# Ledger of designs, part 3: VHH binders against Ferredoxin-fold anticodon-binding domain-containing protein 1 (FDXACB1)

Target 1, 94 residues: Ferredoxin-fold anticodon-binding domain-containing protein 1 (FDXACB1), of Homo sapiens (Human) (q9brp7r531to624)
Amino acid sequence: LYPPCYVHDVSFWIDQKKGFDELEFHTVARAVSQDTIISIQFLSRFQHPKTQQVSLCYRLTYQTCDKALTQQQVASMQSQFRKEIQQHLYVIPR

## First folded at step 1 (VHH)

Design q09 (framework vhh_6qgx_2)
Fold by ESMFold2-Fast, scan of step 1:
Structure q09 (fold): chain B 94 residues (1-94), chain A 123 residues (1-123)
Amino acid sequence: as target 1 above (94 residues)
Amino acid sequence: QVQLVESGGGLVQAGGSLRLSCAASGLTFSDYTMAWFRRAPGKEREFVAAISSSGSYTFYTDSVKGRFTISRDHAKNTVSLQMNSLRPEDTAVYYCATGYEDLFWSPEEYDYWGQGTRVTVSA
């Protein structure tokens, strides 16, 4: 049997003066998801023409064979992840 | 019901200062991103400044960076725009807008708008 796979995209504005710590982003993702995120894929970079602010978009894939993983659990983890990256990486989720 | 009311607009000379305020009823600003937009005579509505729901992040359009400061007062449920070193090109109607944290600079992403307050800067 193939375990269910859930895909969620996350977009956020970065603080260009503080910089974006991609390693910390990965660390937060793994911690919040209890290691159920098996893939983090960079999708795009957008720069606003007037403000010059930069937005990044990543795709996260959730999957595990060790326990039941429901859409509700993944949605909860994704919500917590958006909150944690705002606090730890100085980003604004879109 | 949700209402946003702007105040503080007026006529000032170039180099002067004004402080705009936006008061909300029917919602708490601490749950929302707050922004100021402006519409100059004969121009389209443009982004001026935004502040995140936490108050930790601020965003400004290039033409106002260093001159304008956006701030929040969670206890009073208000957002303010301190406008210093005003220029004739700052002449516009200024609007307060609120929405969930998303595309700060896009007017289409904001759910609630005030009626606007007029700012005129003479040369």
Scores: ipSAE 0.000, ipTM 0.176, lowest interface PAE 12.7, mean pLDDT 79

Design q10 (framework vhh_6qgx_2)
Fold by ESMFold2-Fast, scan of step 1:
Structure q10 (fold): chain B 94 residues (1-94), chain A 119 residues (1-119)
Amino acid sequence: as target 1 above (94 residues)
Amino acid sequence: QVQLVESGGGLVQAGGSLRLSCAASGLTFSDYTMAWFRRAPGKEREFVAAISSSGSYTFYTDSVKGRFTISRDHAKNTVSLQMNSLRPEDTAVYYCAAHYSFGTEYDYWGQGTRVTVSA
């Protein structure tokens, strides 16, 4: 029997002067999700043709057999993750 | 072809120090997050330390914080792990890994270098 698996995508604009630190992104994801995010997959990079702003999109997979994991808990963790990456990575979620 | 070549492993007494180095070739080094992983006998591979592509951020597993220091040399395409206050539980094969700054999987792995810490 396999525990429930939840998939959520996150997109955000990066600060091109500071750059995007993918390792910090992974660290924030682990901390916020209490280690329930088991996979982070890069999906796409978009550059706005006029502003030249860059956005990145990642897919996060939540799963754990160590504790009960509900849709509501995952939604809460995902919301907190969006807030934390704004502060730690200087990105703007879109 | 991309290659990561580790060096610096060996036998050391508890409380001693070792410096591991990883030379990268065939890639644009500045685009890659570099990391060290280890695998102890009979155990799973575990994360040890990593340094972001810019060099601005470093990350460590709790058991090595304050003892190990990761650094990178852009001019030499090298990542290093300075290991101080070594313990018998640090005995493992240490692997260098490279991860593209826009990807999530570690793309390239070295062959590993063996570290043995005796009591």
Scores: ipSAE 0.000, ipTM 0.161, lowest interface PAE 12.4, mean pLDDT 82

Design v01 (framework vhh_6fv0_2)
Fold by ESMFold2-Fast, scan of step 1:
Structure v01 (fold): chain B 94 residues (1-94), chain A 122 residues (1-122)
Amino acid sequence: as target 1 above (94 residues)
Amino acid sequence: QVQLQESGGGLVQPGGSLRLSCAASGFTFSSYAMYWVRQAPEKGLEWVSTISGSGGSTYYKDSVKGRFTVSRDNAKNTLYLQMNSLKPEDAAQYYCAKEGYYVEYTGEFDYRGQGTQVTVSS
């Protein structure tokens, strides 16, 4: 029996003048998830034709055998992650 | 059964360097991301670094960026942490950990090894 695996996608608009710090994004994800995220995959880059704003989409996979991991715990971590990236990476969730 | 064995800790002066190693067995090493985590006296467990299975992506806690370098040798099933410019705040028991491992029969978690102690003082 493998421990349960939870998948969540996150998409957001970046600040092109400040740039997007992908390493910091991963650092925040690891910290907020209490190290339960096992993969972060870049899925896509979209540029709005009118505004020229750029959005990025990533897939996060949560899994751990060290502790019981529930869907509610993952949802809470994902919510906190969304808030933290707004503060630290100057992104706007989509 | 997953086994992780850390080594390389010791006593260093502030500004000194250490290289930690983690010998892994019991799983396909190159298929899994690996962590370094630490626990200092009077503090909780703290994530330090992550390296992807291929070694192509590395991630660091803000306070160690530029000072620590994580690497791996998939042919030898070994994970490394090069620690430079060590500060008193870095003193801790250091553990390596594998993401997403499950041990059905043992009831014990091989997620972390036994750890290796890093002391930064005179």
Scores: ipSAE 0.000, ipTM 0.120, lowest interface PAE 14.0, mean pLDDT 78

Design v02 (framework vhh_6fv0_2)
Fold by ESMFold2-Fast, scan of step 1:
Structure v02 (fold): chain B 94 residues (1-94), chain A 121 residues (1-121)
Amino acid sequence: as target 1 above (94 residues)
Amino acid sequence: QVQLQESGGGLVQPGGSLRLSCAASGFTFSSYAMYWVRQAPEKGLEWVSTISGSGGSTYYKDSVKGRFTVSRDNAKNTLYLQMNSLKPEDAAQYYCARDYTWEVSGTFDYRGQGTQVTVSS
């Protein structure tokens, strides 16, 4: 009887002049998800051929045995997370 | 449930204009960068334009710069592409997309049904 697991990928363009703060990224993810994220996995790095902008892709896995975690709750957390990283990490969500 | 619906395509003569619209639902529209991509007959998917969630940053394919303008109305959950000075090479099925990646020549998270743009004299 395992609690349900929800997987969401997030992709975004970074600001190459300001850099990307991966520790802050993890901190925001944990805070927004109320510590229901059990895994954050780097998937890929892509550079746009024309703009030369760099995008990163991460996989987030949500799971908790403490609360009844629903798909809608996770979707809301992911939406808030995209908004928070745009404001705090100078990234543009893809 | 994410849904995207494009409209505004049609037949125009070279040098003409069209305005494409994309109605979005099922997600917080202002939190996502949006993409316009196109596919011409017997060609692969091509990136055309990107706009940030706030609308503050826009990016364009070199061949459409100065002719196309991407914009969004976050209050109406609608994405737009104003196409001016259309050329035969712009004829394609146009799609809006929420997330776009070039890992395999352009894949995206969610895509609409598309709207056909034909340019002929």
Scores: ipSAE 0.000, ipTM 0.114, lowest interface PAE 15.5, mean pLDDT 78

Design v03 (framework vhh_6fv0_2)
Fold by ESMFold2-Fast, scan of step 1:
Structure v03 (fold): chain B 94 residues (1-94), chain A 122 residues (1-122)
Amino acid sequence: as target 1 above (94 residues)
Amino acid sequence: QVQLQESGGGLVQPGGSLRLSCAASGFTFSDYYMYWVRQAPEKGLEWVSTISSSGSTIYYKDSVKGRFTVSRDNAKNTLYLQMNSLKPEDAAQYYCAKGSEYTFYVGDMDVRGQGTQVTVSS
């Protein structure tokens, strides 16, 4: 028997002049999730043909040995994560 | 006013095919990106496919590439998902969703309909 696993994708526009710090992205993800994120996978890079703005998409997998991790807790962590990456990584969450 | 109505789900054997449709109303369908999203029992919403307003830009979840084909008919305000070589892991409630070229996070996709159930069983 395995604990419940929750998978969520996150996408955001990056600031191409400041660049994107992937190490900081991982650090923020661990902090916000209280180390319940077990996997972060890069899915895609998209560049808008008109605006030239670049968007990145990552897949986050939440799992813990605690039987109490709920869909609502994960949703709350995802909401906080979007706020934190905007402040720390100069990105615009989607 | 925005309404999305999914249909075409059912029970299929592994390796079988189904064609899902989504009838849209209450907005200018041809102005919006459309998405297919699914939810399996005891799992969260999962993005499956994206199609641009004109149909020229298409993206798929890696696990469905080569098996699923998304398309749209802007004259009929209808979105489609052709599903071939279905696997047990594809079993889920399937929803269509409205968004824009800037809608990438599945939680931001506008899911309005009741969905259509896909069951894969031998």
Scores: ipSAE 0.000, ipTM 0.115, lowest interface PAE 16.1, mean pLDDT 80

Design v04 (framework vhh_6fv0_2)
Fold by ESMFold2-Fast, scan of step 1:
Structure v04 (fold): chain B 94 residues (1-94), chain A 122 residues (1-122)
Amino acid sequence: as target 1 above (94 residues)
Amino acid sequence: QVQLQESGGGLVQPGGSLRLSCAASGFTFSDYYMYWVRQAPEKGLEWVSTISSSGSTIYYKDSVKGRFTVSRDNAKNTLYLQMNSLKPEDAAQYYCARESYEIYFGDTLDYRGQGTQVTVSS
């Protein structure tokens, strides 16, 4: 039927002094995935009771009809995405 | 009313160049990330480039890196895409888009222009 669909959640601690730029997050996701991410959903916000650090969780859905998309390709894109957001958004992946 | 109007498309030979423009109106252009996306015949929408509201952060699709340059002029409410070393694979309808928080390219992308056609043939 339809091409394979892959769903991955990403969670990370934000830098509360620098803030979190959600539009930049979307931009990085699109760049790393080479247009294979079809949706990004905000899932939750968590604040640690002791440290007061804030964590965000998003759900990413990968799908494309243009080429075969494999689990290993998506895993590689997801790994690169975690590295990229750490560098450019000053976040720490969970 | 939010409007985006693309121009600058045309027919070029492989290796040629084109510069696309997108004139924006009806919103504060300098507050928004802007995108170039394209759609080839019988294909889905494909992201090409991103530029942040200030112009300081720029991303490109891997296949166009080094050949395409995105820029913007916030005083003129205009977005540009300079395309060099064009290849047959670049032939598509090109659209500029204002990104929203919820992204669904190919289905629910709001505030996209009517597009400008780029044809690459010899």
Scores: ipSAE 0.000, ipTM 0.171, lowest interface PAE 13.2, mean pLDDT 79

Design v05 (framework vhh_6fv0_2)
Fold by ESMFold2-Fast, scan of step 1:
Structure v05 (fold): chain B 94 residues (1-94), chain A 118 residues (1-118)
Amino acid sequence: as target 1 above (94 residues)
Amino acid sequence: QVQLQESGGGLVQPGGSLRLSCAASGFTFSSYWMYWVRQAPEKGLEWVSTINSGGSSTYYKDSVKGRFTVSRDNAKNTLYLQMNSLKPEDAAQYYCATGLYWDEFDYRGQGTQVTVSS
């Protein structure tokens, strides 16, 4: 049987002056998750009709064969990831 | 062209220590995240450690946490891996890599061999 699998969506506003570095986003995700993320899927791009601000949404799937992941471990990784992308990629979580 | 040259490997007894170095050239080293990865004989590549561009954030594979320390010297364009309390399962060829993709790395040079034997 398959190890536990956890799915989390992340949505955030990008800084349009600095742009969004998708490769850096993937790098931060892998680093924070300690190689437990097996999939990152782009879901959507949203532009606010009034403010013109752009938001991106990604789906992250966590799974590892080394040991069973707990909901608490994944939640901690997700919290750290959210904090790291705010500082490193100049994004604002939704 | 990006060039990465690893050194510092060798034969050590269980419980021993080694310090690996990676000399980087051909890119703005201080702007890139760096990785240590390893490959044991007849096994696939394994992620070991990550360090961000400024050196303020480090991440480790669970099995090496508390034993290995990654660091960098941006003035010298050099990446380090301090390996303490080495175990037989740490025996592998060690490579340093630049991180442009989260699951895709560039490796340069032959790596450096770490053997742990009693």
Scores: ipSAE 0.005, ipTM 0.202, lowest interface PAE 13.2, mean pLDDT 80

Design v06 (framework vhh_6fv0_2)
Fold by ESMFold2-Fast, scan of step 1:
Structure v06 (fold): chain B 94 residues (1-94), chain A 120 residues (1-120)
Amino acid sequence: as target 1 above (94 residues)
Amino acid sequence: QVQLQESGGGLVQPGGSLRLSCAASGFTFDDYAMYWVRQAPEKGLEWVSTISWSGGSTYYKDSVKGRFTVSRDNAKNTLYLQMNSLKPEDAAQYYCAKDFSYEWGGFDYRGQGTQVTVSS
């Protein structure tokens, strides 16, 4: 039937000197979610007018019919994802 | 003028608790994510926690997860950090910050900070 769908947003400051690796961002998302993320949507880019520092916001949609997926599992995966992107992509959560 | 004033630090024994406060003024507090950062003697400034503008999202340094809780009261323009199960490694000067910039080498608009000492 219609499996439950869970939506979470993540936003963060990027390190413009090191750059932001969007491919690695997607790779980390797939790994942490065990391929239950079906959609990653870019929502917004904000640039601080004085410091020129950039933040990005993405929407992640979790859904699968291959295995049981609960709100608690998704919350856990989203927390792990935030941790992993800080370590691998040199970002600061916002 | 942007002002941030930290308070609530002190001396505690390992396993103890402290609640830090940051009183903010000079900007629209509820439009900004806020940060807690710390600096131990002979160490660099390190990020500890982030809270979104609404308080709806919180993030933590790995070593403090499950022990520290960040919160905010937008009506009072105040940021909080509840620190439980304190460890000697948590001893540092704690600061709150409004802005973060990699370009400028870190966090901006920090006040004088509040000292946290953890010893037996």
Scores: ipSAE 0.000, ipTM 0.188, lowest interface PAE 14.0, mean pLDDT 81

Design v07 (framework vhh_6fv0_2)
Fold by ESMFold2-Fast, scan of step 1:
Structure v07 (fold): chain B 94 residues (1-94), chain A 120 residues (1-120)
Amino acid sequence: as target 1 above (94 residues)
Amino acid sequence: QVQLQESGGGLVQPGGSLRLSCAASGFTFSSYEMYWVRQAPEKGLEWVSTISSSGSTIYYKDSVKGRFTVSRDNAKNTLYLQMNSLKPEDAAQYYCARDEGYLFYDMDVRGQGTQVTVSS
């Protein structure tokens, strides 16, 4: 059978003055996951009706056949990814 | 079943302090990033603070920086928000949530919240 597949969604508020760099987002995702993220899917864009703040939601799929990949390892990578995007993309996870 | 139970809200005068608590059950609390969000009457949900699973990385909404302090006790499965120098604009229903993407707006895991009123 195929190796285990883990799916995680991430949502965050963007800084509309700085803009959102989707290419950098993909770069950070691949680096933090050690290339175990095989898919990144844009799910939605939400704009807050009163504050006009914008949040984005992406779905990330983790899978690799090169090494053992556990739920705990994926959870750790996902947590690190949220920290890194705050630093590199000026976003606030929600 | 994931459950979050907020407490500690109440009525304070401007400049006062309150400490909110969130008791978590039904999941491995120490493995999840947690956050506080709030909703004022006739307003939308606002993110207030984030704390990493270990408690070492913390973020705050700009308007509460220096006044609010988030912390957690993983042995007790409890999240805290110490609120100092409260302003009228801080009056809201406060909720805790765990990080799973959409949980920020998920009523099933957010809990009922705890009300903070700043007046008199």
Scores: ipSAE 0.000, ipTM 0.117, lowest interface PAE 16.0, mean pLDDT 79

Design v08 (framework vhh_6fv0_2)
Fold by ESMFold2-Fast, scan of step 1:
Structure v08 (fold): chain B 94 residues (1-94), chain A 120 residues (1-120)
Amino acid sequence: as target 1 above (94 residues)
Amino acid sequence: QVQLQESGGGLVQPGGSLRLSCAASGFTFSSYGMYWVRQAPEKGLEWVSTISYSGSYTYYKDSVKGRFTVSRDNAKNTLYLQMNSLKPEDAAQYYCAKGYDIEYSYLDYRGQGTQVTVSS
C-alpha cells in the first residue's frame, strides 16, 4: 500500500567566490535520484564565526511505488549526489 | 499560463533516429531546468533526461546514455531530444516537463506528448 519513504539531509559549504546556483542544485538532485526524490526542502543557513564560510542544509525525501527502493539504494544515490554537487556546484559536503 | 508542445515523434525501424522538440511558452524558459520523460503502454512514467537552465549540465537514464542527446535553445524557448540507435524498448509517449523551484516535485506542467513507435 505505502511504499517505503527515506529522508536524508545534505549540508555543504558553498564557494562564495563562485556563488551557489540553487537551480543547478535541484537539477542535479532530481537527475541523480532518477526521479525518486519527491521533496527538497531548505532547512538552514549557517555562517562559521571565524572562517566566515557559509553552509547550507537541505532535506531530501525519496519515495516511489514503481520500483523496490532499499535503504542501500537510496544511500548510494545520496552519496553520488554529494559527489556530483561538489563537481558541478563547487561545494564541499559537510 | 504555462504551455508545452511536443513534436517530432513517429514510426521508425530499430536502429533508426528521431529528433523531438518541445516548444515552451508562458514562463521564463531560460530560468528553469527541463526534463524529458516517457510512458510506455501499461508502464509508469519514467525519467529519461534532464538539462540545466543554462544547458551546461545534462543527465540521462542509464539505458539511453550514448544514444540520446538533450539540448536547448533559450533564444527560441525550445527543448530538443536527439534519439539515435532506437530500440523497441524506447517506444513510448514522450513528454517534456518543467520543474518547480526549491520545494516541489520537478514533474510539473507536462505537454500533450508525442508518440514514438519502433517496429519493423
Scores: ipSAE 0.000, ipTM 0.183, lowest interface PAE 13.4, mean pLDDT 79

Design v10 (framework vhh_6fv0_2)
Fold by ESMFold2-Fast, scan of step 1:
Structure v10 (fold): chain B 94 residues (1-94), chain A 119 residues (1-119)
Amino acid sequence: as target 1 above (94 residues)
Amino acid sequence: QVQLQESGGGLVQPGGSLRLSCAASGFTFSDYAMYWVRQAPEKGLEWVSTISGSGGSTYYKDSVKGRFTVSRDNAKNTLYLQMNSLKPEDAAQYYCAKDWEFYGSLDHRGQGTQVTVSS
């Protein structure tokens, strides 16, 4: 039996003056998820043709066999993650 | 174009050691963080470890801390995972992954390398 697996995409605008710290992004993801995120995949980069603002999109996969993991727990972790990346990475979620 | 090839797996006794390698090509290796992930027969994918592009920062799944060490040789475009004090729970197919590439690049990942832990 495979434990439940949950997939969530996150998209956000970066601050091009401060830059984007991908390793810190991973650190925040690990902390918020209590190590239940098993994969982080870069999906896309988009640059707005008029504003020149850049957005990034990542796919996060949640899974653990160490404890029960529910959709509501993952949704809560995703909500907290969006809040934390705004504070730590100077990004604006899309 | 992006290619990752894992090697170094095998059969070991509990408490044994193995060193896994991942040969990378098709991208500027030192610019990207790299992952080790694993999948046991009855389980989904599990994140194991991450190393920054420079090798200066490393992160580990709590259950492998102190036993596994991730490292890289940017001159050789090679990622490593040193696994010590192996437990039956560590038996899995091990894969390396590039964290910065488009989704499609992960579908070109190799077959991984098999780690079996048994007496």
Scores: ipSAE 0.000, ipTM 0.171, lowest interface PAE 14.0, mean pLDDT 79

Design v11 (framework vhh_6fv0_2)
Fold by ESMFold2-Fast, scan of step 1:
Structure v11 (fold): chain B 94 residues (1-94), chain A 121 residues (1-121)
Amino acid sequence: as target 1 above (94 residues)
Amino acid sequence: QVQLQESGGGLVQPGGSLRLSCAASGFTFSSYSMYWVRQAPEKGLEWVSTISSGGSYTYYKDSVKGRFTVSRDNAKNTLYLQMNSLKPEDAAQYYCARVEYSWTGEAFDIRGQGTQVTVSS
């Protein structure tokens, strides 16, 4: 059994007054992906030298043994995920 | 001003354990993911482990998975690496690191002086 695996990075600016809720980020990722995200890896934190704004970058790995995931399904889930985190975590996608 | 100070290295026999610490100062520690990297004699710098800013996500090099555990105490600005079942191949200078990207996209890291781990019988 060789189910396909898809990797997507997401980068966004955080609201430093409200803070970033990493647990909620994970919860949104699981909900949007129907639990097909098997790994969330923190890649980096970047602080803009002029604006002092902070951005975070995460790597998401999609895979399921229940059924084969298509690239189109993952792309749709990733698009919805970017929209959901903007609404619920007060972040601005990069 | 940004400083990282590693400690806890030493000489241990194969199968032994060591706990490394990294004291951070000069920046908001709780806002950064942190990394453990190592360099053995005549070898390149090798990534070992990553921990997210809040501590919720940890990642490991395949060869250390199940033996090493990274953790952090944001109240104390301290990063840890618990190393169990040490092997001769784990002998190296260990550094904690913080990675950032410049405005132009260049990646750079800040590392301490490191702490030496020697595994011999």
Scores: ipSAE 0.000, ipTM 0.132, lowest interface PAE 14.7, mean pLDDT 79

Design y01 (framework vhh_7yz9_2)
Fold by ESMFold2-Fast, scan of step 1:
Structure y01 (fold): chain B 94 residues (1-94), chain A 118 residues (1-118)
Amino acid sequence: as target 1 above (94 residues)
Amino acid sequence: QWQLVESGGGLVQAGGSLRLSCTASGFTFSSYAMGWYRQTAGNEREWVAFIYSGGSTTYADSVKGRFTISRDNAKNTVYLQMNSLKPEDTAVYYCARDLWGYEDYDYWGQGTPVTVSS
């Protein structure tokens, strides 16, 4: 019937000196997921009151009608996504 | 092009403390964020602590309250003070410039091993 839908949140600290490239974040997400990420939702921005460090939180929704998508496949894609954003966006996952 | 040299690792009993140092050369140290990562056999490197050029810090949940990262820009050195060490902290500790866990390993130092015994 309906293809399974998987939801994963990702939170990370940004490098305020380098900035955060949201467009690149979306590009990396789609590439790593083989276009199975259908939705990326911004959830929150937090700034630490003492250190002034900023963290962002996004919700990623995985779904595809082209083939069965498993929890294991999504977990693998999510793990790779965390690696790629550290490398390309200068962020530290929380 | 640049070099990072870690030191200060060793053998320590659970509950003990160690202070790691990383001395940088070949770049304007004060302009870059610096981080500490660790790696156990068979696992990828995981970040431990990060310090921005302005002095702001962040820590992995597993080390919050026990580890403190700091820097001395005059000495081009970043430090990791490790307190209340646990056997699970046993790893090779690496210093990194602005590389947050998954960049090419050729740009990291050799690392300094830490072994925490029960």
Scores: ipSAE 0.000, ipTM 0.095, lowest interface PAE 16.0, mean pLDDT 79

Design y02 (framework vhh_7yz9_2)
Fold by ESMFold2-Fast, scan of step 1:
Structure y02 (fold): chain B 94 residues (1-94), chain A 118 residues (1-118)
Amino acid sequence: as target 1 above (94 residues)
Amino acid sequence: QWQLVESGGGLVQAGGSLRLSCTASGSIFSIYAMGWYRQTAGNEREWVAFITSGGSTTYADSVKGRFTISRDNAKNTVYLQMNSLKPEDTAVYYCAAEYYTGFDEDYWGQGTPVTVSS
């Protein structure tokens, strides 16, 4: 009855000098997924005790009613999303 | 994905200097955080210095002010400049790329020994 829903978490270290642009993060997510990401939820912030480096974790939910969305398509979109945020948001995936 | 090769270790007198190098094979070195760790026989590996993809650095208290970590993304290399060496700095030094656990074997070098004589 409902179209299939896929949930993927992404964790990454941020560059504390450059900061993290959450609006750009959302923009990249929507562009890469062709608007199939319907929800982005902040899950946690972690600060490494030795390095003081900060990581963020977000949950992404993929769903569309326009056509059958496959697990392979979602995996490909998620992989591309990880690559795009590395290049443009100065983050290191965890 | 990564193969890390350390070099620059050796024997040095107390008060001397050494520069360690770690060269990564692979195409995306510039986006990874890199660290240096050291281990003495019978002890756990301890973190020494860390550099992010953006160039931010942090150091363990024991080496702060004496050691400097840097990177050259064009050469896929991270460096550890060690000044004012002490006998207590004697250890095998390991290069690591930051990963999920911080101890993933696929992202560690083979180690380079450093001996500081009194």
Scores: ipSAE 0.000, ipTM 0.139, lowest interface PAE 14.5, mean pLDDT 78

Design y03 (framework vhh_7yz9_2)
Fold by ESMFold2-Fast, scan of step 1:
Structure y03 (fold): chain B 94 residues (1-94), chain A 118 residues (1-118)
Amino acid sequence: as target 1 above (94 residues)
Amino acid sequence: QWQLVESGGGLVQAGGSLRLSCTASGFTVSSNYMGWYRQTAGNEREWVAFIYSGGSTTYADSVKGRFTISRDNAKNTVYLQMNSLKPEDTAVYYCARGFYDEWSLDYWGQGTPVTVSS
C-alpha cells in the first residue's frame, strides 16, 4: 500500500556569525514531526547581493505507515517546525 | 496554472512616458512580492522595481525618481509608470513574482519590448 506523502519546503535566513547547525535542524525536524519526516533535501543556498545575508531552502517529506497522517496535521507540524528552528537555530523563517 | 501577461510596451521619444501593465492569473498580486526587470541584447536581466506584499517599494538607482511601481488589487494587475525615459531604458521588460526579495523569484512573464528613441 502507498501511504500518503506530503511535501513542504522551508526557507530561512541564517545567522552567519553563529553559523547553521544542520544536525540540530534534523533533530528539531524529527522531534516536531513525531518521526514522520522521512526525507530532508537541501534545495538551494541564496546570498542577497546587497545585504550579503544567506538564505537556505530545504524540502521536507512527511510519510508514515504507523499513524493516520492528514494534510492538516502536517501543516500544523510544519508551522510548529518553523517556530522551533527560529528558537533553536537562530534563523529567521521566510 | 500561473500566468503573467505584460502589455503597454512600444516606441517612445526620449523624455516621454509609458505605463506597463502586468496582469496575473492563478494567484493574487496583493498577497505576493512582484517586480519589474529588464534585459537588453547580450546582457543579463537586471532588477528595475519591486513591490512587497505589504506595499513597500524599492527601485534600482538607474530608475529611482523616474519610475513608479504600483498595483490595482481589483484588477489583479501590477503597473510600472515610466517617466523621463532615456535611450538607455530601451529593453524588453519582464514582470516577475518573488518569494523573498528582488532577486528571489519563482515565476516570470513573457516580456514586453520598450524602445526609446533619441
Scores: ipSAE 0.000, ipTM 0.101, lowest interface PAE 16.8, mean pLDDT 81

